# Ledger of designs, part 299: VHH binders against p49116

Target 1, 238 residues: p49116
Amino acid sequence: EGPLLSDTHVTFKLTMPSPMPEYLNVHYICESASRLLFLSMHWARSIPAFQALGQDCNTSLVRACWNELFTLGLAQCAQVMSLSTILAAIVNHLQNSIQEDKLSGDRIKQVMEHIWKLQEFCNSMAKLDIDGYEYAYLKAIVLFSPDHPGLTSTSQIEKFQEKAQMELQDYVQKTYSEDTYRLARILVRLPALRLMSSNITEELFFTGLIGNVSIDSIIPYILKMETAEYNGQITGAS
Below, E stands for the ipSAE of ESMFold2; O stands for the ipSAE of OpenDDE; V2 stands for 0.75 times the mean of E and O plus 0.25 times the DockQ between their complexes.

## First folded at step 20 (VHH)

Design pb38 (framework vhh_ozoralizumab_d1; at its last look DockQ between E and O 0.49; V2 from the best seeds 0.57)
Fold by ESMFold2, look of step 22:
Structure pb38 (fold): chain B 238 residues (1-238), chain A 119 residues (1-119)
Amino acid sequence: as target 1 above (238 residues)
Amino acid sequence: EVQLVESGGGLVQPGGSLRLSCAASGFRFEDYGMYWVRQAPGKGLEWVSYISWDSKYTLYPDSVKGRFTISRDNAKNTLYLQMNSLRPEDTAVYYCATHWLRSSPEDSRGQGTLVTVSS
């Protein structure tokens, strides 16, 4: 009965293409998003509880939650990514598409609402000053969700989610002992993640020069990706 | 404009090896992930490898995993594919590309280099 996460699972360092180009383009946005996706998948794979569930369960679980993990990553890394600048560039492109009548009005409204919800979520997390430990446990709670259709080992997944919740509670009580409502304030942010559309996330960050390949189709290969670390602590799955 | 020049293809016997090279220009090669794609006669494009900008992550489909190794030299703006234990099924034109996924086969791909595996 060891801890679900260790200190190695708290580290979440995103490195951006440097320097940021004077004019943001699809290649910069796609590369930045790809780096976050790979970091998020590398993080998930490194968790012993995740490894214990087996390859088929791992694939099903990540297909169900990758957008939520990605969105938590965007919030955690919003400053280092200059996410508000990236979103502003996307909004400007969408406004030009309206003037050129290139997209339907309903689709543009849907995409703009998604961008607004994403910015609101990231702002709310910044106002709470969510730390790296809290992000790690929130990601684990999202990852080990037992209520997705078609999952095997649902009882074990539920036990891992309960363990993530218990460890988050213990951490918050120890670290923020004078803020009795902090855990509740953090947890009420999670439902917003379920409202984020994976299709729109793909359109904003992974479509265009990516073409028609969906994130769902490559998840099995991302979960098996080979990994090299400078300090040699993490090895890619095979 | 992105320019990619593949080389190193040729005729090889089953079980043999080849090393493909891709010389890149027209973009900041060191900042972007790269991949190899192949097209066998009469078939569509098939993704065969990916490497991240810093070489930290590499991806392979099951058809080539364990036999092919992708690498890059950012100082020389060059991408490589070491192909071992070649099979007749590996016969194809091989392309390198600058995009993260093997999507949009016509975008950012090079001219290709032909690999033929036959007795």
Scores: ipSAE 0.521, ipTM 0.769, lowest interface PAE 1.8, mean pLDDT 83
Fold by ESMFold2-Fast, scan of step 20:
Structure pb38 (fold): chain B 238 residues (1-238), chain A 119 residues (1-119)
Amino acid sequence: as target 1 above (238 residues)
Amino acid sequence: EVQLVESGGGLVQPGGSLRLSCAASGFRFEDYGMYWVRQAPGKGLEWVSYISWDSKYTLYPDSVKGRFTISRDNAKNTLYLQMNSLRPEDTAVYYCATHWLRSSPEDSRGQGTLVTVSS
């Protein structure tokens, strides 16, 4: 049975391309975002409970929740990424596109609303001073979501989500014992993740990743990428 | 200004091997992921392989997995593609790329190197 997550799953270290260019460009933004995406998917693959669900279920879960995992990662790594600077550069680019009539006003409005929601989410997490253990469990709660359409094995996924919620509760109650409402303040932030469009996230951060290939299309390849630690288990040679 | 120069293409028999090289300049090669992409005559661009900046992650589509190997030498600013068990359908111009902007895909790839697989 053991715990759902170990100390190795709490470690989430993003290494940024260095140095940041004098003028931010799509190439730097895409590289930074891709590193976070790969780190997030590698993190998910490292969880024994996730491995136990099998390759097909793993693919379906990550396809359903990659945007939520990525957004939690953006919040967690906001300082390392200088996310506010990246978002400011994206806004500047959008303002220039308005002036040059290169994008429709309706599309720009949708993208700006997405940036506002993202910034509001990241600011709320920063204000709560969410720690590494809390981020790990929030990512696990999101990953093991049984309520996405088309999922199979939903009872087992729900069991792992409940285990994540219980272990988060135990952690918060022990670590922040004098703050009886901290867990509630953290958990009410999670529904906002589902209000953010994965298509807009892809447009903002991944336009330069692999031409016209969608993130949804590359997820199976990322999850099947060869690592020695997985070859004997879920991603074995069969 | 990003500059990419591919080499190593040529004519090879089915079942043969080739090693492609890409010399990169104008950016910090060691900090960016790299791609191999190809374009067969009259077809669109097809992704062939990806390698992360630190070589920790490599990705291949099913069409080339097990036959092609991507690698890089950050000290030499050079990307490689080892192609084994070549098939006629691998005939294409091969490009290296560091990113692939929807609005300006040409700006992120070199002139390419032609690989022809035929008897």
Scores: ipSAE 0.667, ipTM 0.830, lowest interface PAE 1.2, mean pLDDT 86
Fold by OpenDDE, second read of step 21:
Structure pb38 (fold): chain B 238 residues (1-238), chain A 119 residues (1-119)
Amino acid sequence: as target 1 above (238 residues)
Amino acid sequence: EVQLVESGGGLVQPGGSLRLSCAASGFRFEDYGMYWVRQAPGKGLEWVSYISWDSKYTLYPDSVKGRFTISRDNAKNTLYLQMNSLRPEDTAVYYCATHWLRSSPEDSRGQGTLVTVSS
């Protein structure tokens, strides 16, 4: 079998709405997040191993790990997104909601802690100076996690995860030969992803994605989304 | 000052076709994904299609997939929905929308256009 990932899977370019407005409204935030989400899902479905698992398993995997993938994407694209500015804007919007007594004190605390965790995680990744290959492999490790409940083909998933880990190890050894513990430092960041609530992430970034539907419910459709080329073929427009 | 104006609705027989249009203004249309949603009598809002800012991706629920086609012309700030093989259950007021936010201002969608599918 060939490698799990190719160079094509390393490319992860997020295009932001331009120019950035002076005031980051919820619309801008949601659009940005949507682009990242779709990019992440498209990335996942471009992996041959992922395709080999079948639609049902794929859907289950993505449902289980979309928050982690999204978060890794945030970290990877933090500079392009101006993530700190986005998060600050989110906090400002939340403050307005707080003043209107729309949220309980406990919920406010949870949301603020979540934002803090996101920021800290992204900062930690930046400090480690994670490169595109490392991000690709980390995302693969997260994607092919066999420990989620209700998964089928867990043996295959585990094999793919192991392959991702091995390829990452080889890459790090080759690229960062002078840093003996780099792999460990990178992998040790992954548990932080499991501390983050998908529900809160969804609330913060996807308040109104596709008519108030949940990310969980929309994932099957995202995974089946069509490309412009396909549409052009159907409509006769190239 | 987001403005969305839907048009193209009407009465059509089952199996017929309609093409809806949405004229957008008041925001950078080319930077945002757009949606079509519909509301049938006595029912809630249902999304029926999505198209990304660059038209690279489109999204459909199973209820309309293969029958509806969303497209956009960013140069004209116009969103389209080609509806083929229409069914009675497609009867609804159709709206174009930007991101459907819970706290979306009322101007995040237009007045809608009525589509009636009936024999």
Scores: ipSAE 0.694, ipTM 0.854, lowest interface PAE 0.8, mean pLDDT 89
ESMFold2 (binder alone), look of step 22: mean pLDDT 80; pTM 0.813
OpenDDE, look of step 22: ipSAE 0.664; ipTM 0.844

Design pb39 (framework vhh_ozoralizumab_d1)
Fold by ESMFold2-Fast, scan of step 20:
Structure pb39 (fold): chain B 238 residues (1-238), chain A 119 residues (1-119)
Amino acid sequence: as target 1 above (238 residues)
Amino acid sequence: EVQLVESGGGLVQPGGSLRLSCAASGFRFEDYGMYWVRQAPGKGLEWVSYISWDSKYTLYPDSVKGRFTISRDNAKNTLYLQMNSLRPEDTAVYYCATHWLTSSPEDSRGQGTLVTVSS
């Protein structure tokens, strides 16, 4: 019993490497993206309902939805990241790759379409002026998605998703009482997250990570990161 | 120009310990996550550990978890890897790396440091 999310789960502060280099490089982009990814995973791990599902379910759930969580984080932190500048640098690199015959035209088209979808999503969220509470609940709705293949405890996951939806509704109705259609406008944006490829997100933001390691392969290790707080909760509070 | 210089490798018996160091320069070390990676004879690069800029997050693959500990000293621009309970399978050249790992002559990871585990 109690709310799914507390005020502590609304706080989502991305600290950027500083200053932004004059020439954007893979190192800066990957560091920025990695900080957002770690912040997003740490946020998920801090939710009592998420912890209650158990380690195996937590891993499967995050492996299924990390791209959606990451994309919501990009939208929420777009200004802090100067995301438009990062995407412009990526576009310049892709156009130079055509001249060097390093990438096929078909692959470049796929990546450009992904960038367009990402920009459209971020612009729609900015236009709606989504606040921190709304982002927290949208992330919870995405995190507790019961419909990914291979998930266990789907009934419990669905219960937590419905609780997130209910608490979002209560928040929006109370805070934006004069905007009757705000909740509907917010929720119809979520399906677009499923249309964006996790493979292309990795190519855009995580190219500087070690060799051929995938985000899917490191997610279990990110969720098992050693902290005194999490070890205390898991092992009985030593 | 990013420069990374590894040291501390050597020959140890199985079950032994070594501490590797990496001296970093040419970038704001305190702002960037750091990796240890290794390359065994005739094999590709394998990641060994990661530490975030603020030491809040550390990652290890199952092959080294519980045996290796990554740490950093931002005031000294130095990265460390404490290796315990070493196995023959840990024999490799060890490199430190940033998120921007290249294979060019300007590659910041340098020549690495050799760790040999045998009797």
Scores: ipSAE 0.562, ipTM 0.766, lowest interface PAE 1.6, mean pLDDT 84

Design pb4 (framework vhh_ozoralizumab_d1)
Fold by ESMFold2-Fast, scan of step 20:
Structure pb4 (fold): chain B 238 residues (1-238), chain A 119 residues (1-119)
Amino acid sequence: as target 1 above (238 residues)
Amino acid sequence: EVQLVESGGGLVQPGGSLRLSCAASGFRFEDYGMYWVRQAPGKGLEWVSYISWDSKYTLYPDSVKGRFTISRDNAKNTLYLQMNSLRPEDTAVYYCATHWLGSSPWDSRGQGTLVTVSS
């Protein structure tokens, strides 16, 4: 019937804790990351097609793809977050941890490799000058991925992914008509998202938020709380 | 720098209620999420609740969901935990916390307030 995403789904505005401290610390980094995560969950929850899949499917989809959504959000909001400064502070902290013998060399190597992959991804998206419409549809493509283990309703998910792909193609062909290969250059960047470890993303960005609880284990709580709070504001005095 | 002062603990019967408070200072309280954590006798630290800076999002583990409510007053730099339908297994020292630190998961927490549930 209508488009998969409306103009409201293209708008993605991150509100940062203010001001940025002169010396970055774990508290600021985790707060910034949690705001992006919750914005990303709220974005997904607001999509009519997503709502139509039902609560169990919604939870399974977001559990499977939150790291891909979060990474796309990091790339999209890199300037607002001063992501390069955050990553530099993390690297500095890791190097100090090696010097102080607080972390194993193997673990630090894994974390550094993750940071380099993340930086490469964000730089590639920046170089392509991905716009807000393109980010919205890339997020929709990863959200409606029918190929994650344990998913039900995979045919309906696949139809929504195909609709996202079609609408992205139509947008790029119309808006960037002179760049015949732009869509291909954008889409070949997506597989890299699945090579990034969600465990390392948790360690880098969410140590202060979740503690002993993994992000995928709190996703059902975030999705349920978001729905309850939204509904409460309509039925009660605002 | 960061200072947290908990209060409101005490002895209650099973099924009773308590309201804990945490007075925060040394940082921009209104811009940061806050945590409640607890440590029961002979057990490790357990996360109890989270609230976002704007009170829009709250998170609870299943062990306390439906019984405990976290809230905050940004004008007063104060965090609260309303505990209802208390059980003997809720007996613990309760801590207000600002974040998780790498060398210790609970480096940034207050002095604690003791809650004892017994009959």
Scores: ipSAE 0.553, ipTM 0.747, lowest interface PAE 1.2, mean pLDDT 84

Design pb40 (framework vhh_ozoralizumab_d1)
Fold by ESMFold2-Fast, scan of step 20:
Structure pb40 (fold): chain B 238 residues (1-238), chain A 119 residues (1-119)
Amino acid sequence: as target 1 above (238 residues)
Amino acid sequence: EVQLVESGGGLVQPGGSLRLSCAASGFRFEDYGMYWVRQAPGKGLEWVSYISWDSKYTLYPDSVKGRFTISRDNAKNTLYLQMNSLRPEDTAVYYCATHWLESSPEDSRGQGTLVTVSS
């Protein structure tokens, strides 16, 4: 039938709290991260193919991949967010909280390694100058991952992932015709996303979001968010 | 300093309604998401609702979904919770929060307003 993604799915506009405070704090960092998370979930929920899989499958997919979507969003929005400044503030906060939180040296090492992996990923994407269409399709590829344990409808999910891959290939070959290996360079970046711990991402960006509740636990509520856009799409599809 | 002042609590009969308000100061209210949380007698804190800075996104747990409505007026730096079809199990102290940091000295919660649902 038609394309997997429309031009509306390429638009990804993060609005930051303004202005950035003189001294970054947990409140500003979590607000910024929450906006990106909500934008990412809104993006996923707006895709007709995603809606067609049904509520239970949608919840399972997003629970499995939210960290990958969030990290792609961090890379895409790194300049808008001043991500390097946020990461520096997180490092400072982490060091200052060591004595209060009784964090072990091993835990600090894990968190610092995660920050370095995140920064390297964002730098690699910036160096490749990934455009809005490429980001949209990379997000679709990670969203429609059929290989997560416990998924139902895996054949349909795989079909949508393959469609995302084919449309990305078509776009890259037409738009960057002189760069024969661009698609390969982009795709080999994706495995790094799965090596980054969702628990560490949550600790760095979402401390205090909703009690001691994990992001995994709030995903069903985020996907049920009341917005005019979501309500219109759901009622139109019934 | 962040200051949050809740009001509007009181005694109401089952099936009744109340509207809670939270007056915020000391930060750019219009730029931050806001939470309502509650604590029933002898129980822990429970999340009640969330609203984004621009009112586009609202979240509710199943326990209050369809009965409670969160809203905000950024021009007045005020957060609201409209509570309909109240039940005895809704009896709690209700807190306005800029962010949920239960175990932090930086918890940005107000002093609370008591809601009692009984005959």
Scores: ipSAE 0.594, ipTM 0.791, lowest interface PAE 1.5, mean pLDDT 85

Design pb41 (framework vhh_ozoralizumab_d1; at its last look DockQ between E and O 0.57; V2 from the best seeds 0.60)
Fold by OpenDDE, look of step 22:
Structure pb41 (fold): chain B 238 residues (1-238), chain A 119 residues (1-119)
Amino acid sequence: as target 1 above (238 residues)
Amino acid sequence: EVQLVESGGGLVQPGGSLRLSCAASGFRFEDYGMYWVRQAPGKGLEWVSYISWDSKYTLYPDSVKGRFTISRDNAKNTLYLQMNSLRPEDTAVYYCATHWLGFSPEDSRGQGTLVTVSS
C-alpha cells in the first residue's frame, strides 16, 4: 500500500571507535566492520516489507546478500570509516606474515584482487556522488533479490524489489531531472557486487571467528538481537 | 596491552545462579563490543553472549538464551554475565573477550573463571 522505504530508512549513520589508533589493528578493524554489519542488518529489520516476509525468508535473504549489503555500506560510509586507511592496514597485515604461512600464492592474489575490487567499487560510487536516498534504495534492491537459490516467497520478494526500483526511479527523476541517465549509471554498478566473494570479505574484515563460526551462521542471531535503550550508565541486570 | 581478568566462578547446584565479572584494561573498553566464551572439558571454545559497545544490542545462542544476561559498566571497565537456571552442561571455564568476530583466543581473553554445575 505505502512506500517500501520511508525517510527513516534513509538515515544510515555509522559511529566509529574513537580515536582512530595510529596503527590500525585487527581489533579496530573487526569492531568497525561489526558495527557496519549490525547497522546494515538492523536497517533491513526496520523495513516493514522485510518483516512481512517472515523470519525464515528474511533470514535466507540476508544470508544470501549480506556481503552485498555490507559492501554498499562500506561505500556509503567510506569517508567516516577512512576505508582507504583500513584497506591499507589490511594489506599490511597480510604482508607482515600474519597469514603468509596460511595462504598460497594464488590465494594471496585472490585476496588482493578482492581488495582492489572493493576499493574500485567504493571509488566508483563516490564518483557518482550517490546520496542517502539512492543508497537506501540500492540496498533495498539488493536485499529483495529473488534470484538467490533456495528462497521462498520469490514472487513477493520480486514485488518488493520492483517497488524499490520504482521508488528509486521516481526519486532520481524528481531530484536529478537534468541527468536523464543517472538511474542507469547507478544500477549498472550493482553487478560488481555479485563478483565479490563473501568468504574473502569475511576473512578480511572478520578475522578470528571462534571455531567454525561464520557470518552465515551468526546472521540468524544478529537478526534476533535484543534491543536495549541506550543509556550511558548501564549497570547490572536491567 | 589488553588485559582481561575474569572472576565470579564457583560450584553451584543445578538451577542455581552465578554472576561473572570481567575487569578490562589496556584498551578503550567503552569503544568495543565484548563477549563471553566458554570451554567445557574436552570441548572447543564457544561463544555464550555478546554486547555491543553502546549496550544497545545483546546476542545469545539458543543454548543460553533466556538464562544468561550480559551487561557492562563502561565507567568501571567491567563486563558482567548473570547466569540463571544453571545446568550441568554449563560447566566450563568462562572467558571474556574483546570481540567475538575478531577473537584471538591467545591475545584477547583472560585466564578464565571456572563454573562447575553439579549436584
Scores: ipSAE 0.673, ipTM 0.851, lowest interface PAE 0.7, mean pLDDT 89
Fold by ESMFold2, look of step 22:
Structure pb41 (fold): chain B 238 residues (1-238), chain A 119 residues (1-119)
Amino acid sequence: as target 1 above (238 residues)
Amino acid sequence: EVQLVESGGGLVQPGGSLRLSCAASGFRFEDYGMYWVRQAPGKGLEWVSYISWDSKYTLYPDSVKGRFTISRDNAKNTLYLQMNSLRPEDTAVYYCATHWLGFSPEDSRGQGTLVTVSS
């Protein structure tokens, strides 16, 4: 009982590898993406409603929605990540692969269309100036999606999603009382997330992660990952 | 040039322990997540553990969870794997790696260190 999210679920701070290399490369891109993935999974695990569903249900939910959460994270952190620069570097690499005849034309078309859709989504979110509270509620709506195939306990998941929607509505009405249509503008962006291919996201950001295994197969281990209380111990940042 | 040098392997009896080390140079070790992977004779590569750049997150497959502990010392550019309760199926060459693309010993994976668990 109580609110679905607390203030602790609003903080979403991504730290990038430093310094940025002269030419962006697969190592930098994959490390950056991995940091976002772990931050997103740590965020999801911290939600009491998520914890209440149990381990098997949690794994099923995250397998179904990890790419949507990741894409929301890309949009939220696009400036910190210099995402447009990363995507431009990927496009340049793909164009070199065409010139060197290393990839099939059909696959390249699929990947380029996906990059365009991702850029368009991130740009639309930036134009709306979505804040951290709004992102937190949008991620919760995406996480507690009852309509993915193969889920159990869909009635309880639906109740949590409705609660996330209600809390977003209350937040927007209170915080943006002068903007009558803001909630509607935000919510109509969510269907675009279902157009994002997890297979292509893996190819763009996670190529060769952990011996060619998919993110889908690693999710049970990520959800059971051990998290250290690192603040107050050795870090290179202090 | 990226260099990774594994050490600490050897012959141990079942139930024994070993601590592997990986000395890293030629890149900003403190900025990248690190892996231990292993290759048993005649088998493909299997990931064994992962630690994030800041040590905040660690991952283990079920086959080693509770028995192996990954750690890192960013000030010393060194990665560690503490292996306890060793079993014969843990016999393999163990490699540290910065990422999957460079499992070549010269570029981003070391030469490995052999761990043999037998009586």
Scores: ipSAE 0.536, ipTM 0.786, lowest interface PAE 1.9, mean pLDDT 84
Fold by ESMFold2-Fast, scan of step 20:
Structure pb41 (fold): chain B 238 residues (1-238), chain A 119 residues (1-119)
Amino acid sequence: as target 1 above (238 residues)
Amino acid sequence: EVQLVESGGGLVQPGGSLRLSCAASGFRFEDYGMYWVRQAPGKGLEWVSYISWDSKYTLYPDSVKGRFTISRDNAKNTLYLQMNSLRPEDTAVYYCATHWLGFSPEDSRGQGTLVTVSS
């Protein structure tokens, strides 16, 4: 009955470690990426529609789409993160690894292709000047994807995705009435997110994560984590 | 030079409690997420708890949830782990870590602190 997202869900503010070191290191990159990952998952958990699907469905959805949410977050927060500087540092490290024969040519090719796809995506979003409302609804469209293998309640997920699409359309038509094809240009960017490897994203941004723990393995714990804000939203005006 | 020094381990009976501390130096502790990990005799490293830089987010695996509490004092550059209702399976060497230390063989750990839960 109500809107899928409230104004609180449009607010997406990343706080960076301060100050940025003169020479970027894995520690700074991993901390920055982890903050974005937690912010993204906290954002998803705060959506009443997401909560209504239940724990098992929530876990399956986020496991399937965390890379897409993270990539949208990178694009949205690119300036705050100085993402171009981070990617340049990663590229420099890869070039040094080629020179020192530390990595196979096939692996370097895969990683470079991933970086190029990421740069192209972020650049396209910047050129379109995607605003905070548009990012919130794009993340909702990605989150409520009914077509991932193994999902239950796919009809309900599809309904929430369609609601996100409708609300995005209403917003764009009101705010950018002069640009008849803006929505189409925005939506056609989304399929590219599914072509980017979550494994390579993890290696680029999360190499410093705890031991042999993968993002996939910690997602259930992040979604179950206790916070006063999240618990308040579940209980509500009880 | 990054340094992490764990303390507070010891021998305790099942059902007992211990409080571990980790003194951090050589980096801006207040800006980085911190982890507790453990290694039981003859086993691999196991993640125990995480706390974000601002204490807003804390994570626990099911094995310790409700029994262990992670906390930090950024003014003192100190990480804590309060361990309650200890079980024999909690017997391990406990290490503190940050994202930077990861778990490479060279960088991942100092001495740690030994926790033995036995009657």
Scores: ipSAE 0.641, ipTM 0.813, lowest interface PAE 1.3, mean pLDDT 85
OpenDDE, second read of step 21: ipSAE 0.660; ipTM 0.847
ESMFold2 (binder alone), look of step 22: mean pLDDT 80; pTM 0.815

Design pb42 (framework vhh_ozoralizumab_d1)
Fold by ESMFold2-Fast, scan of step 20:
Structure pb42 (fold): chain B 238 residues (1-238), chain A 119 residues (1-119)
Amino acid sequence: as target 1 above (238 residues)
Amino acid sequence: EVQLVESGGGLVQPGGSLRLSCAASGFRFEDYGMYWVRQAPGKGLEWVSYISWDSKYTLYPDSVKGRFTISRDNAKNTLYLQMNSLRPEDTAVYYCATHWLGLSPEDSRGQGTLVTVSS
């Protein structure tokens, strides 16, 4: 009962390693991306509705949608991250990889297309001036997606997604009452997230994180540590 | 220049404990996640533990989870690994790293500290 999200779920503050090096390297990029990934996992775990689904369902949902959550986080934190500068550095690294014959031309094309799609997405969100409440609800809509293959308890997940959609609608209608079409403009941006390859996201941002272990594989460990933190909060709540 | 100096290894009996230390210099230690990685005789590198810059997140593979604890002291630029309930299969050279080894130059790796678990 009560709202799906509270004001605490709107707060999404990324702390960057400081200062940004003059010449960006894989280490700085991976550190920055890892901070955003951990912040996104912490955000998801803080939602009571998410906790109520249980550990197995939580793991399955996040494994299915981490790339969408991460991409929304990149858009939301683009200025704090100087994301355009990071993407430029990745492009420079790809140029060096061509010279060293480390990547094929076809692979580089796929990666460059992914970077273009990511920049287009972030630019569209910036142009719409998406606020913190809107980002929180968009992340909730993505998180509570009942349509991923292999999910159980899809009825409960769908109810939480519908609640997120309704609360977003209520927020937008109240806050942006002058703009009748704003909600529609925001929602039509979401399908683009499903077209982003999680494998390419891993290659761009996470090559320095735990070798060749996929983000998919480490998600259960990240969620278990968040669970331990929240169990501590519950027992110490008085 | 990134410099990492590991210490605290030695010979210990099965079931025993050791605490490893890594003294870091040449970079802003407090801003980066840190790793412990090991290499057993004649085998490849194996990830042992990770800790975030602010100590909020720690990661362990199942092989050491519940037995090993990673920690850091950002004021002293020092990384620690507390190893409990040691097993013969934990015998390895332990390395401190600022990033996953195998994807980075060897000059970013410390000299390591040898841990031998035997009776």
Scores: ipSAE 0.573, ipTM 0.785, lowest interface PAE 1.5, mean pLDDT 85

